# Miniprotein binders against b1l550: the designs that were tried, part 123

Target 1, 279 residues: b1l550
Amino acid sequence: MRLPEELLERARDIHSEAPSHRIKLDRVGSFGLKVPVEFKGFLLLAEADVWVSLPEGRRGVDLSRQVEAIYELSNPPKDPFSLCREAAISLLEKLNYADSSGVSIRFDAPLQDGESLKYYGVEISSIASDEIINKIRVEILGMTACPCTAELIRAYKSSEIAATHTQRSLGILEVSTKAEHPDPDKLASIIERAMSSPLRTYTKRPDEGGLVIRSLSNARLAEDVVREMIHLFLEEFGHLPEDTHILAAVRSMESVHMHDIYAERSFSLDEIRKEISSH

## First folded at step 13 (miniprotein)

Design j6
Fold by ESMFold2-Fast, scan of step 13:
Structure j6 (fold): chain B 279 residues (1-279), chain A 84 residues (1-84)
Amino acid sequence: as target 1 above (279 residues)
Amino acid sequence: GWYKVRIHVESPEDAERVAEIKKIARELREKYGLTVLVYVENGRIRIFIKVDSKEEAEKLAEEIARKVREKFPDVEVEVTVELI
């Protein structure tokens, strides 16, 4: 049942009223929307958040206009980078009281892995105000092997490859830039190359043995992986604007402990270049 | 009512031109306390501004167009003022 539009003439416009307290809100919006996106030849159902700033003199936002902004741009489905950017601009156009807007889209991105597929998590955002800031976060699992236990076992029983514990580790790269979004496949590749070895969806016994030997021969602390990720990032993306911000992190799901090990570093390109050049 | 001002600069994307136009946008933000967005789309530079007065929108549109033409006299500048 649809109520008569005549009721709108009699009802209060709650959203345009003054609030009980004159306080600005940074992000108000529709979170957890489902939108189709085209990503590298795949049609995927992604989860989207859309938001705007709300001034101190206005009680609420027009949620229907937020949903309209992203859905108008989602048919036909398009790439998530263009969708984030165009929807953030559209939000500023449709909601006159807002001085900033943002859109974030997240999904599992497929990667071809021999005859199978694997995946990484990705979140792509655009935030519009005086300029457009593009943000991307990539998370992918890899394998790490403990160098400390490897050294102890090598001392106990000499062998060409020391035994040690291995575990799944989650690598994280997050980039915020005024340039275009970095290619998430390249970010995922950086994370995997920094690990002791990548993970695979399917392995036959000889390939599984090779993966384990690679991991054991390339034992790395979480701290080592973070430093290697930063090194590889600078080789691939050092051309980005100097005010580009990066978070590099690893969470190691330690197989010999009931707790995880975590290491991270946040930096701007300007900051890290000065740090490296002073050493 | 709110007005949006769109300025389209008819020239290929050039890092030097984008930087100068962003400088103009910064001056407007500082002078008037306005939301001014500069972005590139399909190889063209666009400026988007929101103001709450038609008179202010028209004055700002003219000021921006003038400053852009002063720095890039060979470039066509199109300005649109629309009620939101």
Scores: ipSAE 0.019, ipTM 0.555, lowest interface PAE 7.3, mean pLDDT 82

Design mb1
Fold by ESMFold2-Fast, scan of step 13:
Structure mb1 (fold): chain B 279 residues (1-279), chain A 98 residues (1-98)
Amino acid sequence: as target 1 above (279 residues)
Amino acid sequence: SEEFRKLLWEAMELILKLERLAKKLGNEELRRLALELKYLLMEYKWALEEGKDPEEIAKYLEKILETLKEIAKRTGDEEVEKLVKEIEEKIKELKEKL
């Protein structure tokens, strides 16, 4: 059953009415939208959330305007960073009662891995108000090897390369800035370089042996990985505005425990530079 | 071009900031001028996407620069002047890449 369009002329404009209670809402929007994006030569299916603030005097948001805004900008597919920023701006243009808007776009980013591809997680956001804040979160798995157990085994057997437990560790870098989104491939590279070794999609037996030996020869605590990620981040992205905020974290899925180990540090660029220069 | 599109949306972001600042200041005249800048920049975008002549496209950028000069003459607000300069810089970059 489809109702006649002529009924729209007689229907109340529910969204423009006063609400039952005069309470402002921070985020009202359309969540879980599927949008195509073009990322570094790849056509990918991303998932998007779009929202706006709703003032205390207005009952509802025009949700069809939100969907229209992002879909108009996603055809033809474009890079997800431009789409994120442009959609946030477009939402405020189309829904002028809103004080702020936001867009988040999530996708798995391909990364060249020898003759194959591997994937890492990317979530980007742009939040628009009287300024625009751009946020990016990159998550990628790597390998860590325990230096504590390595030392114990080395003491027991006096070996140059001691046996120790290895595990998958998830590295996380999150950046909030008034500048452009950092390149996620560079963030992923920073995380992998901080680990004992990267993970591979496809290996032959000799290559697998080499990966294991690399990891064992470069044993690192989760705490070591976080510090190295911060150091490498400053080398690559130290040019960003001083009020840029970063979260660096590692979750190690410990192979000898039923629980994980977690280490993190959040900081502004100004804060961390002062801390490092004090030594 | 990706470069043109990036500069366009950077300019649009700054114009949005100007519109929001006008609302905070209660300056309806400034808000109207910011809205005019937004419309001119969108017309520039559409003309560029349709493959119109560079001379025709440049006319929209010229009107934007003219409107920015008008805003600068009417306001003594330091934050407004800063945004006007930043917008002017982005528009000049767009003009250079034609």
Scores: ipSAE 0.000, ipTM 0.242, lowest interface PAE 17.7, mean pLDDT 82

Design mb10
Fold by ESMFold2-Fast, scan of step 13:
Structure mb10 (fold): chain B 279 residues (1-279), chain A 98 residues (1-98)
Amino acid sequence: as target 1 above (279 residues)
Amino acid sequence: SEEFERLLKLAEYLIRWLEELAKELGNEELLRLAEELKRLLEEYKKALEEGKDPEEIAKYLEKILETLKEIAKRTGDEEVEMLVKLIEWKIKRLKEKL
């Protein structure tokens, strides 16, 4: 049930009132919005969060104006990177009491996988203030094979069989930059190339056998995968601004354990170049 | 030293595998013994890095072997028995390198 519009003239403007306590809030907004986006020829249903800073003298945020800002830019569906940047700017324009705004958009991105498609996770954000900071996080599953157990099985059987356990490992690359968002397909490719092998949506028995042999012949620790991801990232994206920040991580869901193995490294481009050159 | 480093890494991995298996089995006594193995191996590594006398360093490996024999007496699990034998083999090889 919709109440008469004329009641708005008689109601207090609660949002514009002074709060009980003069405390600034960093992020106030609408979280979990469903937004259609166009990504590389695909129409996808994404999930979006939108927020602004709230000054110490203002009781509340105009939440309806936040939703209006992103929906106006999302119809018709558009590129999620442009949507993210444009919505963050629009939020500051529409909500002039805010010092900063942010937009985060999450979706599963399709990736060509032989005759089929597989999907990887993408989360992008744009934070607008005196400048715009763009962030992208890509997560994709791959396969790792344990080099330690391979050696163990060979020693136990007194044979040269390269048998070992394999497991799904989640590779993560997160990039924060003043430049445009990096291409997520390239980030996903870096992660998969760093793994013992990629995972497939569909395999026939000969292809499955080949994938397993590839993994066993390319056994890698989580630590090995993180180092390789960083190396490959620098080859592809070393041209980004020196203050670009990267997180590279792997979570290996060990098939022989009830727990996971985790390895990570965060760095700026300036920091990692100096570290590599000092060795 | 490369073979030594590899043997040490493998022993560490096997002991951690045993520790996790003990947790999965819900065997508190086995978990306690596995944690003791982990502690002894870490003390061995520290003693080795500090350049202690070979005879003193060897005592840690001897204690590991004694703890493995105790695990073997108390277990009926085939996977635990296999891990105990593998750890024993690697520890004996480390002892031979002293």
Scores: ipSAE 0.000, ipTM 0.077, lowest interface PAE 26.1, mean pLDDT 81

Design mb2
Fold by ESMFold2-Fast, scan of step 13:
Structure mb2 (fold): chain B 279 residues (1-279), chain A 98 residues (1-98)
Amino acid sequence: as target 1 above (279 residues)
Amino acid sequence: SEEFEKLLREALELIYKLEMLAWKLGNRELMRLAIELKLLLREYKKALEEGKDPEEIAKYLEKILETLKEIAKRTGDEEVEKLVKEIEEKIKELKEKL
């Protein structure tokens, strides 16, 4: 049912009223919106959050205008990076009471894996104020093998390929920058190359054996993986602005423990370069 | 093509800076053209990788660059004019390194 439009003439404008308490809010918006995006030739279903800041003197935000804006910009479907930036800018332009706006878009990105596909997690954001800050987070599973147990078994058996335990490890790279979003495929590649081996969607016995042998021959601690991810990141993305902030992390789902192992490092490009050059 | 990739990355970075500056200045025409130029450069790379003739895309790039130069001159903003000139230089270098 639709209520008569003449009721708008008599209804109070709640959003423009003074609030019960004069407190600013940092993020007010529409969360969990389903939007189509075009990514690397794929039409994907993404989930979006859109928000603006709300000043202490205003009771509410026009949420319907936010939803209309994002849907207008997502038809026809476009790449999620352009959508993210354009929507954040549009929200700030249209809602003149806001000091800042933001958009986050998350989806599972396809990645070619032999004759099949595998998927990794992507979340991108653009936050607009007097400048624009772009953020991207990539998560992908890989395999790690324990070097400590490998060395012990090697000593015991005098084998060139030591037996050891292997486990799934989740690699994480998050980048916040004033430059354009980094390519998520390159971030996923960095994570996989830092691992003992990548994971696959489908393997035949010979290929599966090869992955296991690769992992055993390339055993790495979670700490090793984080350091290698940082090294590879600097090789690929060291050209980004000095104030670019990065989080590199690994969560290893240890097969010999009831708990996980976690290692991380947060840094700016300026900070890490000074640290490395001192050695 | 390592030199080509470097020049392309540098050009895209400059175009993104122009896009952000256009937004700050409230110049929607300049912002739209910066976005279009970025998309065309990516299509230019794609055409080269697929072995297609990039001539049509190259002509369109030149047209957009001439329009950007005219708008930059009209704004009277030194930073805009500097960025447009740097972008033009990088794109010219890209074409020459084929």
Scores: ipSAE 0.000, ipTM 0.342, lowest interface PAE 13.5, mean pLDDT 83

Design mb3
Fold by ESMFold2-Fast, scan of step 13:
Structure mb3 (fold): chain B 279 residues (1-279), chain A 98 residues (1-98)
Amino acid sequence: as target 1 above (279 residues)
Amino acid sequence: SEEFWKLLMEAIELILKLRELAKKLGNEELERLARELKMLLLEYKYALREGKDPEEIAKYLEKILETLKEIAKRTGDEEVEKLVKEIEEKIKELKEKL
């Protein structure tokens, strides 16, 4: 059923009306949109959120204009970084009452793993106001091995490679910057290099044995992994603006516990350099 | 380099003044164009930091400035014309410093 278009002339413009309470809202938008993106030669289905700020004197946001903003820019599919930035700018152009806009795009990124592929999580955002702030979060699983149990087993049986428990650990790097988004493949590489060993999609017994020996020979606490991730990040991305903010974290799904171990550090480049130079 | 970013900031501030003046005059189209101009300058700044070629952005920006100046002349508001000229001078200086 379709209502007569003449009703549009008699209907109130609810969105432009004054609200019951004069309260500003920080984010009002369309969340969970499905959009195609082109990422390093792959056509992927991504999930997007788009939002704008809403002033205290306006009752609502024109949500159809938000969807128009991202979909006009997503056909044909383009890289998610350009889509994110361009859509955030377009939202402010289409919705002139907003003081800020944002776009967030989430997808699983393919990564070459021998002759197969593995996947890691990526979320990118661009927030536009008087400046453009770009944010990226990368999550990838790796393996950690406990050094404490390794030392106990080494004491029990003299060996350069001691037995210990291993577990999956989730590594997280989040970067917020006024520069372009860091390459997510490089962030994923930093996380994997900080771990006892990376995980693989497919292994045969000889390769599997090699990964186990690697992890046992490189046993690391969650705290060790976070510190190594920060060290490697500074080597690769220390050239970013000094007000760049980073979150480095590890969640270890301990195989000998009913609970997880978590380690985290948030910092700006300016802050961390001063801390390191004081030691 | 520091002078470049200072000029960009000054251009943005002048555009914000133009937007406020457009609101007081009730000129919605002028306000929209001023906002668009500001966003393009921010994108230009971002493209420069990324090492991208900003020529397309610069050409589009010039088109908007020409349109904005024509609208200002049609309104006959002396303060709008002064702000448009100041913005044009800052943007010209900004381009010359690249």
Scores: ipSAE 0.000, ipTM 0.252, lowest interface PAE 15.2, mean pLDDT 80

Design mb4
Fold by ESMFold2-Fast, scan of step 13:
Structure mb4 (fold): chain B 279 residues (1-279), chain A 98 residues (1-98)
Amino acid sequence: as target 1 above (279 residues)
Amino acid sequence: SEEFEKLLKEAEELIRKLEELAKKLGNEELLRLAEELKRLLEEYKKALEEGKDPREIWKYLMKILLTLREIAKRTGDEEVRKLVLEIYEKIMELEEKL
């Protein structure tokens, strides 16, 4: 059933009316949209959120214009970074009452893993106002091995490679910058290199044994992993603007406990450089 | 078609004003992008006149236009920001008239 378009002429414009309470809203939009994206040669199904700020004197947002903005830019599929930035700009221009706009896009990124693929989590956003701020969050699982238990077992019965517990650990890097989004593959690589060992999609016994030995020979605390991630980040991305903000974190799913261990550090590039140079 | 030609002329005039302002400000990046936008808009017009598919030209035109928007917002010049917005609006209207 389609209602006559003549009704639009007689209907009240609810969105432009005064609200019940004169309160500004930070984010109003369409969340959980499915959009195709092209990422490094792969056609992926991503999930997108689109939103704008709403001034205190306006009751609502034109949601159809939000969906139109991202839909038009996603056909044909393009890289999610350009889509994110272009859609944020388009939203702000289409909805002239808004002070800011934003777009977030989430997907699982494929990464070559021998003859197979593995996947890591990516969430990007662009927030447009009188400037554009780009954010990216990368999450990837790796393996950590406990150095404390390793040292205890070595003391009990001397061995070149001490037995210790290993567990899956989730590494997290978030970057907020006025520059373009950092390459998520490079962020994932930093996380994996900071771990005791990366994880594999598929292993046979000889490869599995090698992975375990690598992890045991490179035992690291959650605290060690976070510090190494920060060090590697500065080597790769130290060229970003000084007001770039980073969160580095690891959540270790401890195999000997009912609970997880968590370590994190948030910082700006300006802040961390001053801290390091003061030593 | 008549409305299309009017919008096209208006867009061309605004781009010319942007070129002049970019020269006054000594902003070489802004000038290069304005010149590229002018070239792409002319190619778009020619494709339409020749009955060719303008989609690829439109994609490049939009890339330059969005880049101009980002640069305009980074400048401290309100006149640049306003001109770029007006150019964007005219070009988007051109797409709607087709």
Scores: ipSAE 0.000, ipTM 0.133, lowest interface PAE 17.0, mean pLDDT 82

Design mb5
Fold by ESMFold2-Fast, scan of step 13:
Structure mb5 (fold): chain B 279 residues (1-279), chain A 98 residues (1-98)
Amino acid sequence: as target 1 above (279 residues)
Amino acid sequence: SEEFEKLLKEAEELIRKLEELAKKLGNEELLRLAEELKRLLEEYKKALEEGKDPEEIAEYLWKILMTLLEIARRTGDREVLKLVYEIMRKIEELKEKL
């Protein structure tokens, strides 16, 4: 609906008015926007949040300008990394009262899995001020097998491969850097290689047996998986700036318990290198 | 029965050995879990003496088994794992006699 122009002329500009309290806000914006993105040949519907800082003397943000900034850049659909960075910069240009801006984009990334596709979670962000900080979080399910129960049964049965409980485990890698966003497929690959075995969308009986045997032969604690993820990350991405911050975590959905096991480590590249070199 | 009473005492002794091993290893988490096993076994004995429903009695045995699996999951110590296995065997034998 369009209002008469006379009403628009008589209306106060609420956003430019002084607020009731002179307090700066860190993030004010439009959250939960649906935006099309092109990711590795796929057209996907992503969810986006856009925000800016709001100075103490201004009552509100121009929300229509925020939506305009991201939608102008999403037509035609483009890769979510360029969209994220360009929209964050555009927000600062369009909303000159802001000291900083940010954009987050979330989607399920397709990954080739034999004849079918599986999906893993991706969230990317760009935060712009006098510099740009890029963040990426990748989450993918894999399988872990309990080494303690495996050892117990192997000792009892005198077999080299023991039965044990297996469970789905969620691997998490989050990277915050002044460099370009890391390739999420490479992050997902690191997580899967650290697990006892990857999970598949479709499994035939022989393949299912092989996956189970692989898991049993490669039994790992959540703590083992986190350490392996960090090792593999340093091999692939050790070239990133020293102030790059990483979170590596595993949440094991224990099949024999009503609760989960969780293990994590946060570090900067500078911090972890000093730790490793001191041993 | 005399056989049931013997199994129960054997389970108690094995849990006591696990508690002592936890103290020797200085593992506070293992000690806490061993104390939980002892508490659950006492609740199981009380439920038996009070003539509780078989389902309620079986619930304590299941909780004991889950606690033993938690210990097995968290430990790499072979002596701890041997004790856990022996306790599991006694608990399964107690279950068969319900």
Scores: ipSAE 0.000, ipTM 0.118, lowest interface PAE 22.9, mean pLDDT 80

Design mb6
Fold by ESMFold2-Fast, scan of step 13:
Structure mb6 (fold): chain B 279 residues (1-279), chain A 98 residues (1-98)
Amino acid sequence: as target 1 above (279 residues)
Amino acid sequence: SEEFEKLLKEAEELIRKLEELAKKLGNEELLRLAEELKRLLEEYKKALEEGKDPWEIMKYLLKILRTLKEIAKRTGDEEVKKLVMEILEKIWELKRKL
């Protein structure tokens, strides 16, 4: 049953009231919204969060205005980067008490893999205040092979190709920048190129054998993969503003252990260039 | 399009009215912000005419929005707030036409 609108004339405006405690809140919003997006020719259903800052003198946020901001911009579906940036700006327009706004959008990105498709995870955000900060996180699985065991087996068998354990490893690149979002396909490519070999959705035996040999011939520690990811990132995206912040990480699902191995490095472009040039 | 050109001229006219109101109020800070808003709208117009990429155009829209909010924050004058809302509606309409 829909209640009569006449009741609004007698109801208090709760959101505009003073709160019980004069405390500013950093993020108040609608989380877990489903929005259609168009990504490189694919129509995908993405998950979105939208939020604004709430000043210490206001009890609540107008949540219906937040949902309007993103849904108005999602019909027809558009690319998730434009949607993210435009919705963040629209939130500041619609909610005049807010000092900042943010939008986050998550989806699985399809990637052509021969005659099949594979996928990688993408999470993007735009946070608007006196400037706009764009953030993107890309995660994709690859294969790594252990160089330590490879060397031990090579010594034992005197083989040209050493046997070793292989495992799936998750590569992660996260970028925060005042420039537009980096191309996620390029970030995914950097991660895969840093691995011992990429993974595929579909292989026949000859192709599978080739991937295994590639991995065994290119054995890498998680630490090696992180360093290679950083090197490749700098080659592709070194033109970004110097205050751009990057996180590079690898989580290796070790086939010989009941636990994972993890390696990471966070840095700004200015910081990493000074470090590299000091050697 | 003619409709887009008309919306752009309407936004320019509202900004000019804001400048005159700032002068009447003797608010030097408001006048400076109104002049900045006019400059940003001209840069936005130039970027559109030159076929700049969508990100560059978006940055001008953000700067316009922030300047409008700053104007509204700096004054308790209801007429200024009304003009800011009218300008914001025109900027939103321009964005929708893109």
Scores: ipSAE 0.000, ipTM 0.434, lowest interface PAE 10.2, mean pLDDT 84

Design mb7
Fold by ESMFold2-Fast, scan of step 13:
Structure mb7 (fold): chain B 279 residues (1-279), chain A 98 residues (1-98)
Amino acid sequence: as target 1 above (279 residues)
Amino acid sequence: SEEFEKLLKEAEELIRKLEELAKKLGNERLLWLAEMLKLLLELYERALEEGKDPERIALYLEYILMTLKRIAKRTGDEEVEKLVKEIEEKIKELKEKL
């Protein structure tokens, strides 16, 4: 049902009223919005969250203006990075009572995989205040092979390529920076290169055998994968501001265990360079 | 085109009725699909005006509409199914007028 618009002239502006308690809220907004985005030639349906800070003297946020702002900026669909940054800035400009705003956009990014597509997870955010901070998280599955079991079997059978268990492993890179968002395809590439082998959407039997042999010849602990991801990240993105924060992590879905193995490292670029240079 | 604008307004009105029914039924999935369809129609109109990839947006409209039809059948509500069918017909007419 839609009520007559004349009622708007008689209704109180609840949002502008004083709240019952003078408490600032950090994030108030519209979460789980569906928004189309253009990503590297693909039209994708993304999920967006938009928010602003709410001062202690104001009862509510103009939620309809938040939704309107992001939809106006998504029409026609544009790249999610520009949408994220522009919407965060627009929200802060349009809602002048707020001292900060943010936008987060999530989608599955297509990646060409031979004649097929595979997908990796992307979440990007922009938080605007007196500065803009851009955050990106990339998650992609790969394969790892256990070097411990490989070595044990090699000792037992004297084989040049040891048999071992393989499993799916989820690689994670998260970057928070004052610079523009890193290219997610490059982040996904770093993760895949750090793995024993990448995963594919479709393989024929000879190709499947090749992936397994590659994995066995490149057996890596989760700890090895995290260290390699950090090394590769520094080679590709070491030019980012020194206060850039990175999380590198791997969750290995161990085929011989009922539980996963997890390894991670959080650091700033300044911190990691000093650590490496100390040797 | 006046006929195109008329069909757009008719489709938008049907979508609004669908949104109202989805809210009444408490069906969040149906509500989001209806809202997405509304957004995509607006984007489609703008893309046609600016000559920017209307074909790609039309593909998304078809995908959402197919999903909406499946979900509508699962509600068991004849009015929901009727609205979805009418929306499909209006969107088809819109594409044919290009």
Scores: ipSAE 0.000, ipTM 0.141, lowest interface PAE 18.6, mean pLDDT 80

Design mb8
Fold by ESMFold2-Fast, scan of step 13:
Structure mb8 (fold): chain B 279 residues (1-279), chain A 98 residues (1-98)
Amino acid sequence: as target 1 above (279 residues)
Amino acid sequence: SEEFEKLLKEAEELIRKLEELAKKLGNEELLMLAELLEYLLEWYKKALERGKDPEEIAWYLEMILLTLKKIAKRTGDEEVEKLVKEIEEKIKELKEKL
């Protein structure tokens, strides 16, 4: 039920008042908003967070203006990258007391898998201040196979085909850059190529056996997968600005243990190039 | 111990019969998996003799058996399927005696 306008005119503007304590807040906003986006011909329901910085002299943020900013840009649905960047800029224009703004959008991206679809996780962000920083995180499941047991079997049989245990592994690539968001399909491809084999939505018995055999012939440690992801990333995206920051990680859900194996590396493009050239 | 050793020998003999049958059929994939299963079973036996935890090898044996069963059905050879099933049962009995 709507309140009378006369009552609203007499109400105090709480948000513009001085706070109880004069402390700046870094992020204040609306989190968990549902927004439609258009991604490569698909209409998807995404989840969005929007925020701004709040100065020490102001009690609160205009939350309704934040929701307005993203929804104005999301109807009709548009690509999530443009939506993310444009909404972050719009937030600073609409909320002039803020020094910075940010928008994060999360969705499951469809990927063609034979005659079916599989999905991988995407989270994109744009943070606006005196410049814009774009961030993207891609997560996709693949298969890995242990090379330790494989090597013992190869030594015994003098065979190119190794036998070992296989498991699902989650590959992660996160990129923070002043350039436009990298194509998430290319990031997902890098992760899958670094794995022992990709996973399928549905396999029949012949295909399932083939994936297992492929995985066994391409056995890799979690550490191997991270290094390969970095190598493949540099081949595809080495042209990005030198201050671009990357996180490459793998979480292997070990089928023969009660615990997982995790490996990661964070770096800037400048840092990794100097490291590689010094060895 | 004696019952366990007897079951190991019986499983090993069945695996050798599968290897011979794979050679007769010219199925390189089936032959490789049969030889691999024989190797892992021998390593499992050695691990037990040394008092080491064979859990990792035991889990891997089950994975190879599942793959072997799928390949056996693909051959359409009833003798192959029967032999693989006998091997599976012997390995299960072996685990029950641990």
Scores: ipSAE 0.000, ipTM 0.112, lowest interface PAE 21.6, mean pLDDT 78

